# Miniprotein binders against b1l550, part 34

Target 1, 279 residues: b1l550
Amino acid sequence: MRLPEELLERARDIHSEAPSHRIKLDRVGSFGLKVPVEFKGFLLLAEADVWVSLPEGRRGVDLSRQVEAIYELSNPPKDPFSLCREAAISLLEKLNYADSSGVSIRFDAPLQDGESLKYYGVEISSIASDEIINKIRVEILGMTACPCTAELIRAYKSSEIAATHTQRSLGILEVSTKAEHPDPDKLASIIERAMSSPLRTYTKRPDEGGLVIRSLSNARLAEDVVREMIHLFLEEFGHLPEDTHILAAVRSMESVHMHDIYAERSFSLDEIRKEISSH

## First folded at step 4 (miniprotein)

Design ua5
Fold by ESMFold2-Fast, scan of step 4:
Structure ua5 (fold): chain B 279 residues (1-279), chain A 100 residues (1-100)
Amino acid sequence: as target 1 above (279 residues)
Amino acid sequence: SMEEKLEELLRKLEELLRELAEEVRKTGDEELKKLVEELIRLVEELVRAIKEGVSPEEIERLLEEILKTLDEIAEKVNDIEIILLVWEILRLIFELKRLL
């Protein structure tokens, strides 16, 4: 039941009161908001989290102001990168007691795949304080094929391309930078190129066989895929600020095991260049 | 006819090899360029062997060497455009093997 609005004018402002314990909170906000975004010609419903820091002397945050910050900027729908950055700044302007704010936006990005579409996961964040830090995480499925089993089969004196087990592998690239967000399509492309083959939404039997043959012709360990992703990332995005942080990872859903294989590397651009050049 | 299907397949293979050579040239990778040149040489030898009616054993040997060279190219390349061309060439080689 909705109460009369006149009662709201008489009620205490609970959020502005002193808390029971004088403890600062790092993130307080509205999580799981549905927000429309425009991404490369597509109108999508994204999921957003918005938050601010809360000082030790204030009991709560004004949640209405948080929702206003993102929804005012999302109508009409705009690109999620501008929305993320602008909303983070707007949160600090609207909630002047906060010393930091953040916005995270998640969606499945469509990617043209022949006559169909396929999808990859995107999460972008902007964290505002005395500076703005932009973060993007891209996840896309690809296929890997085991080179060890391939070599074993070839040892039987087979003249044909060796049989081996194939599996779906999840490639992950996460970038944190003071520059603008990298293009997620380029990050997704890097991940797919590092795999044994990309995956497709729709294939006919001849095309399916060809996809498997491609994977078998390009057998790779999870460790190989991570190294290749880093190599390709440096070719495409080596121009980013030296303090840019990257996570490159692969989770291989092994078809011959009840468990997954995981490989990752975190680094800054400065760190990885020194490592490669010392070789 | 079967002869016309064979000629069509060989013509398509030749076109894809030309595209592969061009894409590999753009990479500036001299090792990949040499592997593609070897692949072209092997396919030219296969075409001559087919036209001359050489033994099935020799044709099989050439097909095996072609497949091995394609695998080496695929392992060394990280460009999706080139990998897709290698995939299509592999598909045609397997189709050719079925016909022969």
Scores: ipSAE 0.000, ipTM 0.086, lowest interface PAE 21.5, mean pLDDT 82

Design ua6
Fold by ESMFold2-Fast, scan of step 4:
Order: C-alpha cells, then sequence, then structure tokens
Structure ua6 (fold): chain B 279 residues (1-279), chain A 100 residues (1-100)
C-alpha cells in the first residue's frame, strides 16, 4: 500500500524542526547498505556507509536522499573509488545543511594467484569537508614463523633449517591522503612480501611443503613484518604528498599461545623520512 | 574575510578550469572538449554575475547549471587524473554555493 502523496503537504517536516537540544552531531547516516561495484574486472557486492554532519539547529537528516545519492551513482556499477568520491560530493550537494559528508565502501577483493583465487579485505573512504580526504585500508592474511623458537631448536638439534611454530598473521596497511586512493593490489602485495610466506587457497602436498620451507627459512617477528611493510611502502608510494598518513600493523595469531601478538606504527611521510635520514 | 575567501575560491576555480581544459584537449575527445568549453562559458557568466551583483536567484541558477555540466563531464571521463580534477572543481562550486 502507498499512502496518498497529498498527505506530505499536511504532515510535519520532522527533520527540519528544531531539536530538543542544540547539539551538533558529527556523523548521521545510512550504514550497512549493499551496493554493487566493479573492481579489477569483477562485479562485487560491497557494503557501504554514507553519512553527513548535522547542525545544532536541525532535528534530523533526510536519509532517503542519502540512499538515493549512492544508488543513483552505483547504476551501472562503478569502480569503488569513483563511487566513494562522487557519493561524498553528491551528499554535500543534496544536503546543503551539512558541513561534511563521508562514504565508506567495504568488500573482499579477489586476487588471482596461479590456478587458485584468494581474497583480501578492502575499505575505501572519502570524507568531504573543507577538503577531500581519501582513505584506504587493506587487510590480508599471511604466514609467519617464530625466529625465537627456531633459534632454540637450532641450538638444541643442530639443523640446517630450524623447526619452529608457524601461524596465520593479519597484515594491515591504512593510507589517508589528499591524493587519489592507492592501488589496493599493490598494498596487498607489500603486506604479503613482508610476511614469512603468503597463504594460498589451494596447494598440492609438494607446493604446501615448499610454502612451509619458505616460511621457516624466512622466520620473522611481528615487529620485523611491520618494519619491512614500511620499507616496502616507501619504495612504492614515497611519491605521495608529505602529509599522507599511514598505519602499518600486524596481528599474529600465535599457535602456541591463547593470545595474539600485535605490532603497529602510524606516521606521516614527512615524519618517517626525517626519522630514517637521522643517523 | 568572507569577501577574501570568495576571491580565493574564484581564483582557484579559474586555475583548475585551465588545467582541466589542457588535459581534456590532450585526450582528443571532441564531445568532452565541447562540455568543457560550455563549462568555461558558464563559469565566466557566474564570475560576471557575482561582480555585477546580479540577483541571488540568477547566481543559484548558474551554479546549478555548472554542477550539472560538471557531473556530465565526470560521467564521460575515463582518465582518473582528469576525473580527480572534475571532483575538485565540483567541490569548489559547492563551497561557493555555501558562501553565496
Amino acid sequence: as target 1 above (279 residues)
Amino acid sequence: SMEEKLEELLRKLEELLRELAEEVRKTGDEELKKLVEELIRLVEELVRAIKEGVSPEEIERLLEEILKTLWEIADKVNDPEILFLVYEIIFLILRLKRLL
């Protein structure tokens, strides 16, 4: 059933009314929307959050305008970067009372690796206010091997390749910049190269053995992985604006503990260059 | 303060439009070139309207036509660098709407 449109003429405009308390809200919006996107030749179903700021004199946000903005721009499906930027700008255009807007789009990105297909997590954001800030977060699992236990076993048994425990580790790279979003495939590649070895969706026994040997021969602490990720990031993306902010982190799901090990570093490009150049 | 801010935004808008026109010229896309020429014409009208103190309704109408043209350009652009320029210009126009 659809109510007569004439009722809109007589109904109170609740959203335009004065609120009970004159308090500004930073983010008000529609969260968990399902939106189709095109990514690297794949048609994916992504999850999107859209929001705007709400001034102290206005009771509510027109949520239907927010949903219209992103769905209009998603048909036909677009690449998630263009969709994110366009939707953020469109929200400010459609909702002129807002001082800022934002869009976040999340999906699992497919990666072709030999005959198998694997996935990594991507979250892309664009936040528009006095300027546009683009943010991307990439998370991918890899394998790490403990160098401490390896050294202990080597001392005890005297072997060419020391035995040690291995575990899944989650690598994280997050970039905030006024420039375009960095290519997430390159960020995922940086994370995997920093690990003891990458993970696979499918391996045969000989290939599985090879991955284990690779991991054992390249044992790394979570701290080692974070430092290597930063080093590789600077090689690939050191050309970004100096005020670009990066978070590099690793969460190691230790196979011998009931708890995880975590290491991180956040920095701007300007800060890290000065640090590396000293000494 | 407000007038200085307006002048700054208009100057930045003119710079980005020149950059957009150069990048679009390099593509050889005649349809896109026509849209950018129309965009420049509309912005020239907007600047003149602001300087001459034309009615707020006229200025708003021009801003809406400019935004419409910019979104049409964005829809046709394939080059990510050009698309980024278009977004920057859209953002400047939205900021101008707030000041005016």
Scores: ipSAE 0.000, ipTM 0.430, lowest interface PAE 11.6, mean pLDDT 85

Design ub1
Fold by ESMFold2-Fast, scan of step 4:
Structure ub1 (fold): chain B 279 residues (1-279), chain A 98 residues (1-98)
Amino acid sequence: as target 1 above (279 residues)
Amino acid sequence: SEEFEKLLKEAEELIRKLEELAKKLGNEELLRLAEELKRLLEEYKKALEEGKDPEEIAKYLEKILETLLEIAKRTGDLEVLYLVFEILMKIIELKRKL
């Protein structure tokens, strides 16, 4: 039997070889890794992507070092924010030919809903270079009600609470910052508060009626929801660095159409403050 | 080396624990995947003993990694997931020393 050291001495280092074409690659890595994480007292199965930049003169990335970096930091399970940041830093330390590294972690976050749980989507990433940029994207479903149809029915029926069509709407907040990742529960709360009403996992008849009445009395366009999300975001997270970038978006799954309605706004904190406070 | 032999034995023992856990859970699919891991590790050992090309030997470790990720992807059991990650760490270290 040959010793591993002897095998290493005879094997060519394919990754260090010149490529067939001298082209830089922005992201090369291991995608779709399953990792355990601890999130607010819950042990969850998350999905991770790990990557580095690859210079034009190098044929390949050491993929095994990438998987080592994240799994060494995953046992025992830790919070996904620390895992994301520490793994991205570790990758640059271990793979010094890379200009940048990144780690993205996706999971469904539990949120207490009475005696049950509901779930919202979270994707976090940390991108390391000469600085660290932390990103978080939160997606949660809520309910919207059409104000146009509500106004028409109100005029016809002379009712304070008009009948209208309701639909499930997906709210999205994405934040990119040099500061720590924002708390995803607070981002989810902002989205739900901006909607006509939240959705629930389990309702009894009186609670269901309450959600419907709330939605009808708080009818909102997708455009209204995006503006309210931005307003609420600034109240909660206006202290973040001025170069923090935010995407606020809503996709309304219109119950009366074969297509969805979509509204979004991307901005930096500096940009939006100047716009709101404009002269 | 002694360190290499130790890593192999540790990987074998962890795979044995995965087989035992699969039996305890009554999960036939997990048991089949654990048996496949054991078979692949034996093929890896034979390839090393025969002095096969490093590229060829590395293919067995890659197949073990693929099988471990398949188990992790399909399982909802945290005990299975923890054990899979322990095995994964040993296999990555074996690949690193190749």
Scores: ipSAE 0.000, ipTM 0.228, lowest interface PAE 16.0, mean pLDDT 81

Design ub2
Fold by ESMFold2-Fast, scan of step 4:
Structure ub2 (fold): chain B 279 residues (1-279), chain A 98 residues (1-98)
Amino acid sequence: as target 1 above (279 residues)
Amino acid sequence: SEEFEKLLKEAEELIRKLEELAKKLGNEELLRLAEELKRLLEEYKKALEEGKDPEEIAKYLEKILETLFEIAERTGDIEVWLLVIEILLKILELKRKL
């Protein structure tokens, strides 16, 4: 049944009423929206979350206005970074009771892999208040090879190259900055270069053998991969503001265990520079 | 309401344009999906006129959104993308008023 719109004049504005308890909420919004984006020549379907802060004196937010804001800006499809920043600003302008707004956009980024494509995970956000903070998280699978088992087998056989177990490892780089979002392809490249070898969507036998030999010749602990990721990040992105915050992490899906190994480090650029320069 | 009826007519017109664009492009799969959108919107209108439960009515809008997302995932044609987004905006407004 279609309700007459004149009923809106008689209905209470529930959202503008006082809440049961005068408690501020940090994020209230529409989560899991599907949004088309254009990324490096590809038209992709992304997933978006949009939110605003809710003051202690207001019962609710106008969720429909949040959805309208992002869809107005997504026509025509644009790059997800501009969409993220512009939508966060637009939300704050449209919902004047909020003191902060945010937008998060998630998608699988295509990357050319010989004659096929591989993909990596991207999540970006922009949070607007009296300043804008841009955040990006990149996740990509690579291969690691265990140096401990390699050394044991090498000692047993007196070989320079020893057999060891290999496994998929998930590399993670997350960057929060007042500058524009870092290029996700560069973050993915840093992660892959820190691994024993990259993974591929399709390999023929000679190429598969080459990847395995590369991994065995470049055996790395999860801890080694995290340190290398940080080193490579500083070479590429050391120019970002000193209060830029980074998370570097690896989750190794150990082929010889029923459980995973995890290593991480969170730091600001100011913090890590002081740590490195102390040596 | 007058606004609700206008949104329905606008959605119908955009789906018709998508159907015509599919025929012009010779894209049989897009034509099939556009025809499915038209059918679903007609079922939605019938369910509204029959006074069915909001949950039953919402299922047609959900299927329309699923079909629009399927078109979006498969097409690189910018004219198709623009029509899909415009239809999406109208369907979201209809869902908001539900």
Scores: ipSAE 0.000, ipTM 0.102, lowest interface PAE 22.8, mean pLDDT 82

Design ub3
Fold by ESMFold2-Fast, scan of step 4:
Structure ub3 (fold): chain B 279 residues (1-279), chain A 98 residues (1-98)
Amino acid sequence: as target 1 above (279 residues)
Amino acid sequence: SEEFEKLLKEAEELIRKLEELAKKLGNEELLRLAEELKRLLEEYKKALEEGKDPEEIAKYLEKILETLLEIAKRLGDEEVFWLVWEIIRKILRLKEKL
């Protein structure tokens, strides 16, 4: 079916009309845009969402201005952090009716680990208003081993290395700050170091045995992993502004249960430092 | 202008490549959207030749950008994306020269 070619000349400007109900909307925009980014020497195809606030008296947003904001800045492809910040600012400049704008960019980041290449999830955003808030979320899979079952089996069999169940666990670090985005490779490293062992894309049997033995020798509860992630985060990123907000979380896909175990902690740098110093 | 005519020619050629790629992929939806882009670009050219108001001409470029955004969102194919991205870049430069 073909569209009427005269539509543009006859059509009302729907977006500038008054809405049916005078209600402000927080986020209106183009979601799921494909954008090229350059990340640490890799040219990646990322997915982006761009949005603005919509005032109560305006029916819709100008979508082409959103495309302008991100695509003008993506040629040539640049690092996703600069693209995110610059596009959010550009959105406010191009869409004068908006009080705030945001850009979110997500991709799978390549990580070189020995001879293996693996990927971890990255989502970054910049939200612009009177100030800019930068957010980054890193997710990476690792392995955990249950210390409770390990102790029970050790007591039963009198073994130096107790057998226990192991499972894949998803580690999550999310940082929201007025400073620049933290380095996602460092966030991924923190998560992996907090786990019983990292995971790999390809292993031979001897390497698989070593990975399992490492996990068993370093058995950790989800709660242990979250606390270790926070400790390691403070060592690496304690210099960020005191109002920086962090979410540290682990979702353990328990191999002996029909359900997952989840542990998390949200905090500001100011809060956590006071807590640690008083305990 | 010389630069304007080059950008317009380049956009037209890229849209033609997108149409051919749609045919190779057997993607009927992409083919339909590529044909829509072709028609909108022809309407844009006629509006320019007739000396229509800049605001009226800009509406055609807006419709082209909306169609390109629809292609980019739905299809996900890397080759299609790079071609659509190049077309968006040319259209944005045409808009800037209005």
Scores: ipSAE 0.000, ipTM 0.209, lowest interface PAE 16.8, mean pLDDT 81

Design ub4
Fold by ESMFold2-Fast, scan of step 4:
Structure ub4 (fold): chain B 279 residues (1-279), chain A 98 residues (1-98)
Amino acid sequence: as target 1 above (279 residues)
Amino acid sequence: SEEFEKLLKEAEELIRKLEELAKKLGNEELLRLAEELKRLLEEYKKALEEGKDPEEIAKYLEKILETLEEIAKRTGDWEVLFLVFEIDWKIRELKKKL
């Protein structure tokens, strides 16, 4: 049964009260909200988190105000980049006790793949304070083929292209910048180009054979893929501010092992350029 | 432009390898088809230099892809298949840039 709203006049304002302990909280908010977004001509149902900082002297956050802010901005649906930025700014304006705010939006992004679609993971964030930091994380599966086993079989059979084990590998690119969010399709493309072969949602037998043959002729270690991802990233996005931070990583789901192989590198653009130019 | 020139040069090199493999195998039918691929790619380059319409230029790439499909269907040699699929991939990348 719904309680009468007249009871609100008699209830304490819990959120404005002093807390039991005077401790600041970094993120307090509404997590797992379903919001519609428009992404490159597609209407998608995304999942959003919205939060603000909470000062040491205040017991709670006005959560209804957070939900209202993002829903107002999501109708009609708009691109997730503008939604993240505008909602983060709006939260600081509406909740004046906060000194920072943030919004993250997650969805599976469609990517045209011949006559079909495939999907890759996207998480877009904006964090607002004295400045705005934009963050994007892209994850996409590809195929890798082991060059070590390929070399052993090539030596044994004296062939130019040797059989080897292949596996699904997850490529990850994460970018934090004061500039606008990088295009996630371009980040996904970088990851796929660094792999032995991309994956498809639908293949006929001849197309599947072609993917396998491509991966066999382009065998790569997880370490090779990470280095190639960084190289390709610098070619496409080297114009970003020098303090832009990047994480490049690969998790290879090894078909011949009970465990995965993982390789990563975190860097700023300033750091990586100095490293490369020293050679 | 630089990426395009690289793809084109790689496609030429792979077709040359296919031609050499056909000679090594003594496969006259495969050799004829490899020579046809070389001719079509040369016509494609000439059409680009003459500034023909993208639609006309794309027809040469489409004929190359059709010839590669014919080779793939008729061959029993894994090395031939490997080269055919590599050439096909490079040609499809060139087609995307039109």
Scores: ipSAE 0.000, ipTM 0.204, lowest interface PAE 16.7, mean pLDDT 84

Design ub5
Fold by ESMFold2-Fast, scan of step 4:
Structure ub5 (fold): chain B 279 residues (1-279), chain A 98 residues (1-98)
Amino acid sequence: as target 1 above (279 residues)
Amino acid sequence: SEEFEKLLKEAEELIRKLEELAKKLGNEELLRLAEELKRLLEEYKKALEEGKDPEEIAKYLEKILRTLIEIAKRTGDYEVIRLVLEIFYKIFELKRKL
């Protein structure tokens, strides 16, 4: 140790001082912390961000208390959903000057894929104030096949199997709710079912051929995939509170272009039901 | 395969390091669990040599994975958690290649 402990007792409490400018800050915290989590039987090293709001009359946040809050709750490792919610609440209890707190945790979730594994991206957060809002974002790659080119090829020369270009597409579902976080495996499943076909980590040639034929026989625009994801989401999660907000999106890495195609829709459950019922 | 042999040797070395760390920390419970990991890995090696069914062999790897999760849940030492995570991924890859 380089500095005596008694100096800390005599030093000014910088954090509690008035700032030079009376401006509220929305998020002040520790970002990029590495925390172990237990997810469906796997031990994963996740990345976490923790933050609180800072009132206009206070110069700084007790950053050491933020780190203590999440590390106390991450030892022993627990599921990232409980960790997220409990840490957000703990931050408000420990830092009583804050109006709100938040915790975000990111990791790659393993998913069984035949005799191998594939992975999908998960980011979860909990934001606490006088209520708690839980957010989850799931991203997974799938395959799409272009129906427009398939139709042109069919018109040019009759074929028993549609001929068209295929590409990797990234599907995205993000949910913000006052209820518990939706099951990410179910969100990933919705995305894959909306695609022309899922992707595999490992395939042998006969299986690979079958996957391609499946994709070609189920050609979908990015716009088609987004609509199908919304339809499947409503079937699985239509029971969530009406003010639940969803983002559904697809980024298609077009094999015939130097650029990607992107389609998205944001909505609340109340909004989308009214829209659908008008038809 | 060469890749399989490498994964197995790396897992063995990491478990040995965990056992040494347990002794250094004076944690009797951690030492007991590390010794259990070592025994389970030896059982796995014997099952491979005896040509047992892949499903039966996988049970040893699953017990190792479960024990690693138990160690992580009981420890407050970051170096222990790091080693446990490294071992977990090596064992998981061994199971995947089965």
Scores: ipSAE 0.000, ipTM 0.239, lowest interface PAE 17.3, mean pLDDT 83

Design uc1
Fold by ESMFold2-Fast, scan of step 4:
Structure uc1 (fold): chain B 279 residues (1-279), chain A 98 residues (1-98)
Amino acid sequence: as target 1 above (279 residues)
Amino acid sequence: SEEFEKLLKEAEELIRKLLELAKKLGNLELEYLAFELLMLLIEYKRALEEGKDPEEIAKYLEKILETLKEIAKRTGDEEVEKLVKEIEEKIKELKEKL
């Protein structure tokens, strides 16, 4: 139902009124917006959250201005990095009572896989205040093979090669930096290289054998994968500012358990370099 | 080439017979290793067709086969031992005809 326009003009501005309790809120906004983005030649339907800080003296935010900020910049569709950064800046300009603003955009990113495509998860954020902080989270599935079971079978059978269980593992890299967003394809590549083998969306039976053989020759614990991800990240992105924060994590969907195994490490570049140099 | 393709098909059929026998016997270890050997043989064939170096796959084929020979002896099943020996002979012939 559309209300008469003259009624809306006579209504009180509830959002500008004083709240019942004088408490600041960190994030208030519109979550779950559908926005089109252009990513590396693909048109994708992404999901966006937009928010601002709310001062202690103001009851609510102007939600319509938040939607306007992202909508104006998303038509025609553009790359999600520019959209994220520009929308966060626009939010502060449109909502001058806010100390900070943020935009987060989520989508499944296509990655070339032979003649087919596979997909990995991407979340891109920009948080604007006196400075801009750019965040990116990449999640991609790979395969791991258990070295513990392999060693037990070798001992039991007195063989150099041993049967072991393999499972899907989810690798996660999250980066928060004052520099530009890292390339998500490079982050996905780091995760896949740290695994026993990558997974594919489409394989013929002969190719499946090759993946199994690679996994058997490269059996890794979840802990091994996290350490390798960190090592590979430092090789590729060690040039980022010293206050860059990284989360590296693996969730292994263990084929012999009803539960998953999880390993993670969060660090700043400054912290990890000091740790490594102490050896 | 044609003779090589025939040997590959014969080796595959023998491995499939071993896999079915393992299922009948309820021997999960034998079933898994027979399946691994089958997948390795298929990957070995594909590597050769694509002009890739098959040496790492060939090494794994040999190691799996050695493990299968040990298991076959432990089962004491004459048909298992016979199939494993025939598979070994076919794989040896394949290597010699490269």
Scores: ipSAE 0.000, ipTM 0.093, lowest interface PAE 20.2, mean pLDDT 80

Design uc2
Fold by ESMFold2-Fast, scan of step 4:
Structure uc2 (fold): chain B 279 residues (1-279), chain A 98 residues (1-98)
Amino acid sequence: as target 1 above (279 residues)
Amino acid sequence: SEEFEKLLKEAEELIRKLFELAEKLGNIELWLLAIELDLLLLEYKRALEEGKDPEEIAKYLEKILETLKEIAKRTGDEEVEKLVKEIEEKIKELKEKL
């Protein structure tokens, strides 16, 4: 049984009260919301986090207005990039005490793979304050093959196709920019092309053999994959603003070790161009 | 050499067309032979980058030519035979320019 609505007029507004300790909070909001999005012709159920900054003089945020902001804009479902940007702006308009807002939306993106589909991870964010920063993170699995062991086996047992260990590797590209979000399909393509070979959702034995042979003929260290990802990124997205920040990383799930190998590089476009042009 | 680079790209494109044709025909044997060609071309590129002796580099091109003969022998498809001949011409031209 609901309590009488007349009690709302007598209840304290706890959220607008001064807190016991005057401390600013960076992110306060609703996390793990389920929202529908339209992505490249697919209707997907995404997971969203929405937040705002909370000033030192206010006890709490109005969580119902946060949920209203994203749900109003998600019905009917729209592309997650517009939803992210528009919801972040709406949060600042609805919650005037906040000096910043953010929205993150994550989902598994379908990618055409012959007659089947495979999936890669996407997280997009828009953070609004005095300006809007758009972020996108793409993660996709591929295969790497060890060149060091390949060389040892070739030296030991003369062979045109060197035997070596292969493993699943997770490629990561994260981009933060004042421009619109890069196309995640293109980011996923860059990651896969940097790997020894892509992975498939479905293969027959001859196709599987071909992927393994391709990987063995294209053996790459995690370090090689990161450098190739950066090279391919600059070819495709070098037109973005110079203050665009990129993280390129690979986590290799080494089949011969109990631990993973990790390699990464963070950079801005102006930083990396100066570095490359000095050589 | 710019002309050398162009010949390599042309050979590579023809081999990629061979892969597409193998997939369209559902011919696993042709598909595996196309992989062998791709791997031999990769070893040729590595030997060239390492500055190996021209006679040693030529060995990889000879192996490519032998693989192409094997494809032609096993396949009665006219489009496959046409691609094989075009690849053969590019590889022979690469061998002459060593």
Scores: ipSAE 0.000, ipTM 0.097, lowest interface PAE 20.8, mean pLDDT 82

Design uc3
Fold by ESMFold2-Fast, scan of step 4:
Structure uc3 (fold): chain B 279 residues (1-279), chain A 98 residues (1-98)
Amino acid sequence: as target 1 above (279 residues)
Amino acid sequence: SEEFEKLLKEAEELIRKLIELAKKLGNWELFWLAWELMILLREYKKALEEGKDPEEIAKYLEKILETLKEIAKRTGDEEVEKLVKEIEEKIKELKEKL
């Protein structure tokens, strides 16, 4: 259904009116949009959120202009980093009453896994104001093995390879920077290397056995994984601006509990370098 | 086969027309869903070229087509309804030609 343009010209512009209460809103926008993106040779359907700040004197945001901004830039599909940055800039240009704009794009990224594919979660954001802040969050599942139970069983049975519980653990790296978004494949690699072992989409029995033995031989607490992730991050991305902020976290889905274990650390590059150099 | 390749190309052309019509109408729901259908059709082609079982992708295509039919009826636009019906017929022919 399309209303006649003549009728719409006579209607009140509700969005431009003064609100009932003169209160600024930080984020107003269109959330949960489906957007095609081109990622490393794959055509993927991503989910996008777009928003702008709303000043205290304006009742509403032109939501159709927000969708138009990302829509125009998504045809043909392009890489989600360029789409994110360009759409955030376009939103400020199209909606000049806004002080800031943002775009967030989420998708499952394919990762080569032998003869198959596995997937990891990616969320990319760009927030535009006087400057542009680029944010990326990568989440990938790995395996951890409990060193505490391993040690207890080793003491009890005097075994070289102690039995212990293993579980799926979700590794998380989030980076906020004024520089370009870090490569998510490198972030995913850092997370997997910090784990007791990576997870596979497909394994043969001998390969599965080997994976379990490797995990048991490399038993790590969630706290160990977070520290290793930070160490590996600094080796790969220590060149980023000093005010770059990082969150490193692990959520361990403990196989022996009804609840999860969670460990995290947030820091700036300046802060963590000073901390490490003190030891 | 050559016939199968021709049907795939015809289906892609119809979906492209639906995407362009959705743009013209300013109907974002149609636009995103038409693109989803295009992505799935390309994945269906890849699965066939790689000798993989396309059944799961075919079920997803059917689900998206049903949603498109519902949206087409809600728009009340005869051109949208005609394109969605033509796309459904082409995809049905593709599934039968395997």
Scores: ipSAE 0.000, ipTM 0.157, lowest interface PAE 18.9, mean pLDDT 81

